# Ledger of designs, part 10: VH-VL binders against COP9 signalosome complex subunit 8 (CSN8)

Target 1, 182 residues: COP9 signalosome complex subunit 8 (CSN8), of Drosophila melanogaster (Fruit fly) (q7kth8)
Amino acid sequence: MHLNKYSEVVERLENEEFEQVELGAEVYQQLLAIYLYQNKLADAKLLWMRVPANLRDDKELIQLNLLNIALQNNNYADFFKHIKYEWSERVKSPVEDLLNKQREELFKLMGSAYMSIYQHNLLELSLMSEDELKHACAALNWTEELDGDRVILKPKVQEAPPARGNDDQLLKLTEFVTFLEN

## First folded at step 22 (VH-VL)

Design dd4 (from cc2 with heavy chain D56S)
Fold by OpenDDE, fold request of step 23:
Structure dd4 (fold): chain C 182 residues (1-182), chain A 122 residues (1-122), chain B 108 residues (1-108)
Amino acid sequence: as target 1 above (182 residues)
Amino acid sequence: EVQLVESGGGLVQPGGSLRLSCAASGFTFDRYWMSWVRQAPGKGLEWVANIKQSGSEKYYVDSVKGRFTISRDNAKNSLYLQMNSLRAEDTAVYYCARDLRYFNSLSYFDYWGQGTLVTVSS
Amino acid sequence: EIVLTQSPGTLSLSPGERATLSCRASQSVSSRYLAWYQQKPGQAPRLLIYYASYLETGIPDRFSGSGSGTDFTLTISRLEPEDFAVYYCQQYNSYPLTFGQGTKVEIK
């Protein structure tokens, strides 16, 4: 994970924001998406506050802000709900990277919280296909077991807690899983 | 069913140009990195280039840098390889492949086309 | 670049025998970023193993992968007639992505 990715673009966009009296939604869209990827959530929040009133109805900006809110609240369910959007070309790259990063965080969080995870619970949450999930689990050196017709995922023992892990996040994930099971 | 179909191969003189195409179907094209991998006659596999979902990132093997350009059109579910300044050593079957990469890894390939032959000869 | 050296170059075996193929990297391949492919004449490569030891869906369980760091192994527990082909290892640790030179498994 390279959080320095997009640094040059950020610098350019920030300068544009500073120098230009009137900006289109494009600068804000890109900057917001990159901030989210870079985990600069406070900056993203402040940026949203600086968005001119006439641009507040921009659908993509609204969607990016929804992601920001979800991330700020460590709400994985809402994040993966709002990430399902037809993004413009100008923000697709950072959003793709953001999705990948959040998937990794989700897996690490789940892996630290549970010794066993039903495959179906992680499928819906991560927005991955069964094949994708299989490969993702392999990337983390997880194993699979069968419980009747269900597949159980066995996370690898982690030496340290995942980044940004907290009890509140775990609770929210548990609630989400419970919701899915009912 | 996932399908990748290459086209555009043929005979070309040294210094010439050729554009390969790969038509993808059976999966969400814009969710995946895509690669070109080539195989000289009777030789092994060589990764040539790959491209990010959005096309914002491109990577090349050194031997083709400055000569080849990978691109994609997600609206058409198509991958392309523009080959300029072709050399005899570029003679190969060119495969398009779907990249798999998760988290911090680079790419390995789960689906391949049947390939298209490029022959560079006088 | 990471150079992958496969051995042996050719492996002559009979159906039913065990095949062991080696892939050695010139430097450490982190996080098991190693894949194995099978290629039959006139066909495109087929993914067998990824992350060194995970079996691709649809691949028979007679195929298995192991290893870490610089040394990796592909094993075919009992060769079937359809297993005679060329096998390639591939690293995805760093650019450029590289393949081994291949091991040909041929019928004795």
Scores: ipSAE 0.891, ipTM 0.961, lowest interface PAE 0.5, mean pLDDT 93
Fold by OpenDDE, fold request of step 23:
Structure dd4 (fold): chain C 182 residues (1-182), chain A 122 residues (1-122), chain B 108 residues (1-108)
Amino acid sequence: as target 1 above (182 residues)
Amino acid sequence: EVQLVESGGGLVQPGGSLRLSCAASGFTFDRYWMSWVRQAPGKGLEWVANIKQSGSEKYYVDSVKGRFTISRDNAKNSLYLQMNSLRAEDTAVYYCARDLRYFNSLSYFDYWGQGTLVTVSS
Amino acid sequence: EIVLTQSPGTLSLSPGERATLSCRASQSVSSRYLAWYQQKPGQAPRLLIYYASYLETGIPDRFSGSGSGTDFTLTISRLEPEDFAVYYCQQYNSYPLTFGQGTKVEIK
């Protein structure tokens, strides 16, 4: 993952924020989206605090902040809930990259936590189609098995832990998976 | 059913220009990278260019850089290839293809159009 | 760029025989970023294998892929009449995306 992607854009936008007395929502939207992708969550949090009150009602900013909060709390469920949004062209690229990154982290997290994963659980959470999931699993060298009419995914043992994997994340993920299975 | 339909091919003189179009249907177009792949008569496949979902990133094979421009209109589910300064070696069937990219990989292609023939000849 | 060299150039076999096609990369293709395609005359390529060894949906299981690093193989366990075609490997490790020159599987 190229977390330094958009660095030049960030520098430009940060300079604009510094130089401009009054900014539109567009600069904040872009910065926030990029910060989230870059996993600069502290910066994202601070940025949100700097958003003028008159821009706080901007729907896209609100949505980005929901992602921010989800990421801050390592809440995968909320992240994938809030990522479902019609994003503006100015933030689509970083948001797409963010989604991809978060999916990868999700898969790696689940792969490290479980030896077997029901396909339907991961489909629902990852917002992927069956075909997409099939290919994504292949990307991670996972295998498939059948359990009756259900597909079971078999993660490959990962050598490296997930970038953001922690006990809290695992707990939340476990709770989420348990919820989905019921 | 996923469908990709190319158009715009034809006969053009060296130095001329053509604009290829690809109409996509049967899937959410703006969720996928898209590519152009060409095949000279009796030859193998050559990737030409691809474009990110939002259009913010574009990549080209060296031989077409500065001459070809890939673009897309997601509202119209359309992919385009503007070809300028065409050369004889650009003669090929041009395929529109849907890119699959997962995590850190680049693109491979699961769906292809029927192709459109571009002939560059004096 | 990564150059993919396929061998043999032509493979003449009879129906029912096993076909083994090789694809060698000029440099390592990490993470198994290799796909195989089938192309019949007058048709667009069809994806067979992705990530070196995974079978695309709808492709018969007589097709299989293997390999890593620089050496990859496509195997057709028992050739069917419809399998006589040109096969291409393709890497998606780095730009430019590149294909092998193709292997023609023809009927003996």
Scores: ipSAE 0.893, ipTM 0.962, lowest interface PAE 0.5, mean pLDDT 93

